# Designs tried in a protein design chat: VH-VL binders against ABC transporter G family member 3 (ABCG3). Part 1

All scores and structures are predictions.

Target 1, 243 residues: ABC transporter G family member 3 (ABCG3), of Arabidopsis thaliana (Mouse-ear cress) (q9zuu9r114to356)
Amino acid sequence: IAWKDLTVTMKGKRKYSDKVVKSSNGYAFPGTMTVIMGPAKSGKSTLLRALAGRLPPSAKMYGEVFVNGSKSHMPYGSYGFVERETQLIGSLTVREFLYYSALLQLPGFLFQKRSVVEDAIQAMSLSDYANKLIGGHCYMKGLRSGERRRVSIARELVMRPHILFIDEPLYHLDSVSALLMMVTLKKLASMGCTLVFTIYQSSTEVFGLFDRICLLSNGNTLFFGETLACLQHFSNAGFPCPI
Positions, changes and structure headers below are counted from each chain's first letter, unless a header gives other numbers; antibody chains aren't numbered by Kabat.
F, E and O stand for the ipSAE by ESMFold2-Fast, ESMFold2 and OpenDDE, each averaged over both directions (binder to target, target to binder). V2 = 0.75 x the mean of E and O + 0.25 x the DockQ between their complexes.
[cut] stands for letters that were removed.
Atom coordinates printed by the task and the answers are left out, and those that the model quotes come from them; centres of patches stay.

## First folded at step 4 (VH-VL; from b6 with heavy chain F103Y L108S; framework fv_benmelstobart)

Design u13
Fold by ESMFold2-Fast, scan of step 4:
Structure u13 (fold): chain C 243 residues (1-243), chain A 126 residues (1-126), chain B 107 residues (1-107)
Amino acid sequence: as target 1 above (243 residues)
Amino acid sequence: QITLKESGPTLVKPTQTLTLTCTVSGFSLSSYGVHWIRQPPGKALEWLGVIYSGGSTDYNAAFMSRLTITKDNSKNQVVLTMNNMDPVDTATYYCARGSEELYYEEYSSGLYFDYWGQGTLVTVSS
Amino acid sequence: DIQMTQSPSSLSASVGDRVTITCKASQDISNYVAWYQQKPGKAPKLLIYDASNLETGVPDRFSGSGYGTDFTFTISSLQPEDIATYFCQQYDNLPYTFGQGTKLEIK
């Protein structure tokens, strides 16, 4: 996927439309992890949603997005998007939830759908939680926020998407869990998936796993390019690359 | 007019379960997250947890093992359930709306709290 | 958890005075700070968000500033109705945390 001169405006309840993303340019390739980094209000989540075609009705987008060389409309089943907040069904177990997602979305035989569900459970390190209720409704505690985050990603993996957009995959993860999550996502990318996701900030270890970085501040792109080029760019300018 | 109102028991015995309901008006629970915050008498505010517009939850780790937040969008109600109450849990409990006015897609519900309920004092004693 | 430390814990001032309250975060939180006013027996009221943005309907004598770890809340000309406890809150990371509060009283 690639984008050129992408600008997104949003209207607040009490103010004129603000440019949230300003003239963004970038690209992401199969087999790689492309990360949009920046603090809250940097525009990173808005840029991610613009690329995925998931902007709210109050938003307007200018510029161009290209998928496989054509101006964008993604066919169903070709991409996945993982929201920061995902509605899960608390009365179902993790396995049941993923299986029903597969039943609703995928063609094919029941044994194939079960196989895909088990693969998703393994990919997201959910084996210990597979038979546990998701919870969160009517007397059920269920999963903690970190486990719910992994279930949300696993749900999209059941669809075996070619492009996976994730809004804050490290949300609510400690540093060790965050590193494991990124290693898991890098493995998924290496199997031909195009991964594009947002991160507020990262450790040095996690930063080293990224293939490409888009650094945003107040809607402006501070840098777009390969991780090593980012480090060299800021070093040559006389200050360190932000993490 | 946007309003939130807490309701539930004002007295709870040690080891019992507290259940509080927050009834909202003037906005949709499918568009905004609702947070629970408490304040012991004369002390600072303490964030307990949130249920987001999409139905997912986050809890303060200090309360995670005994705290559940649920909602029913059709009833305009959010429910806090806290198990194994102790006298130190005596506090005024508030529900509050998370801010999502500007840059909705950029921010999770609950960054800061633009509307608050009046609060309900819950006393835990034998 | 991010700790928010307010100073002073209380202060006394006269009507018309410039009042300053500070808040220090235990780690860099960019500009993700809100300030609330709480009068006795009432819920907190939002005054400032994003460290420096004034909430709609709040008088312009209230202001905020700061970035990173050090934040300041100012009332440029104190009015009698401003007597309350003021709290800062960070929303950079979960769990959201509040300062201990600053009780503002008339001299």
Scores: ipSAE 0.014, ipTM 0.429, lowest interface PAE 8.1, mean pLDDT 80

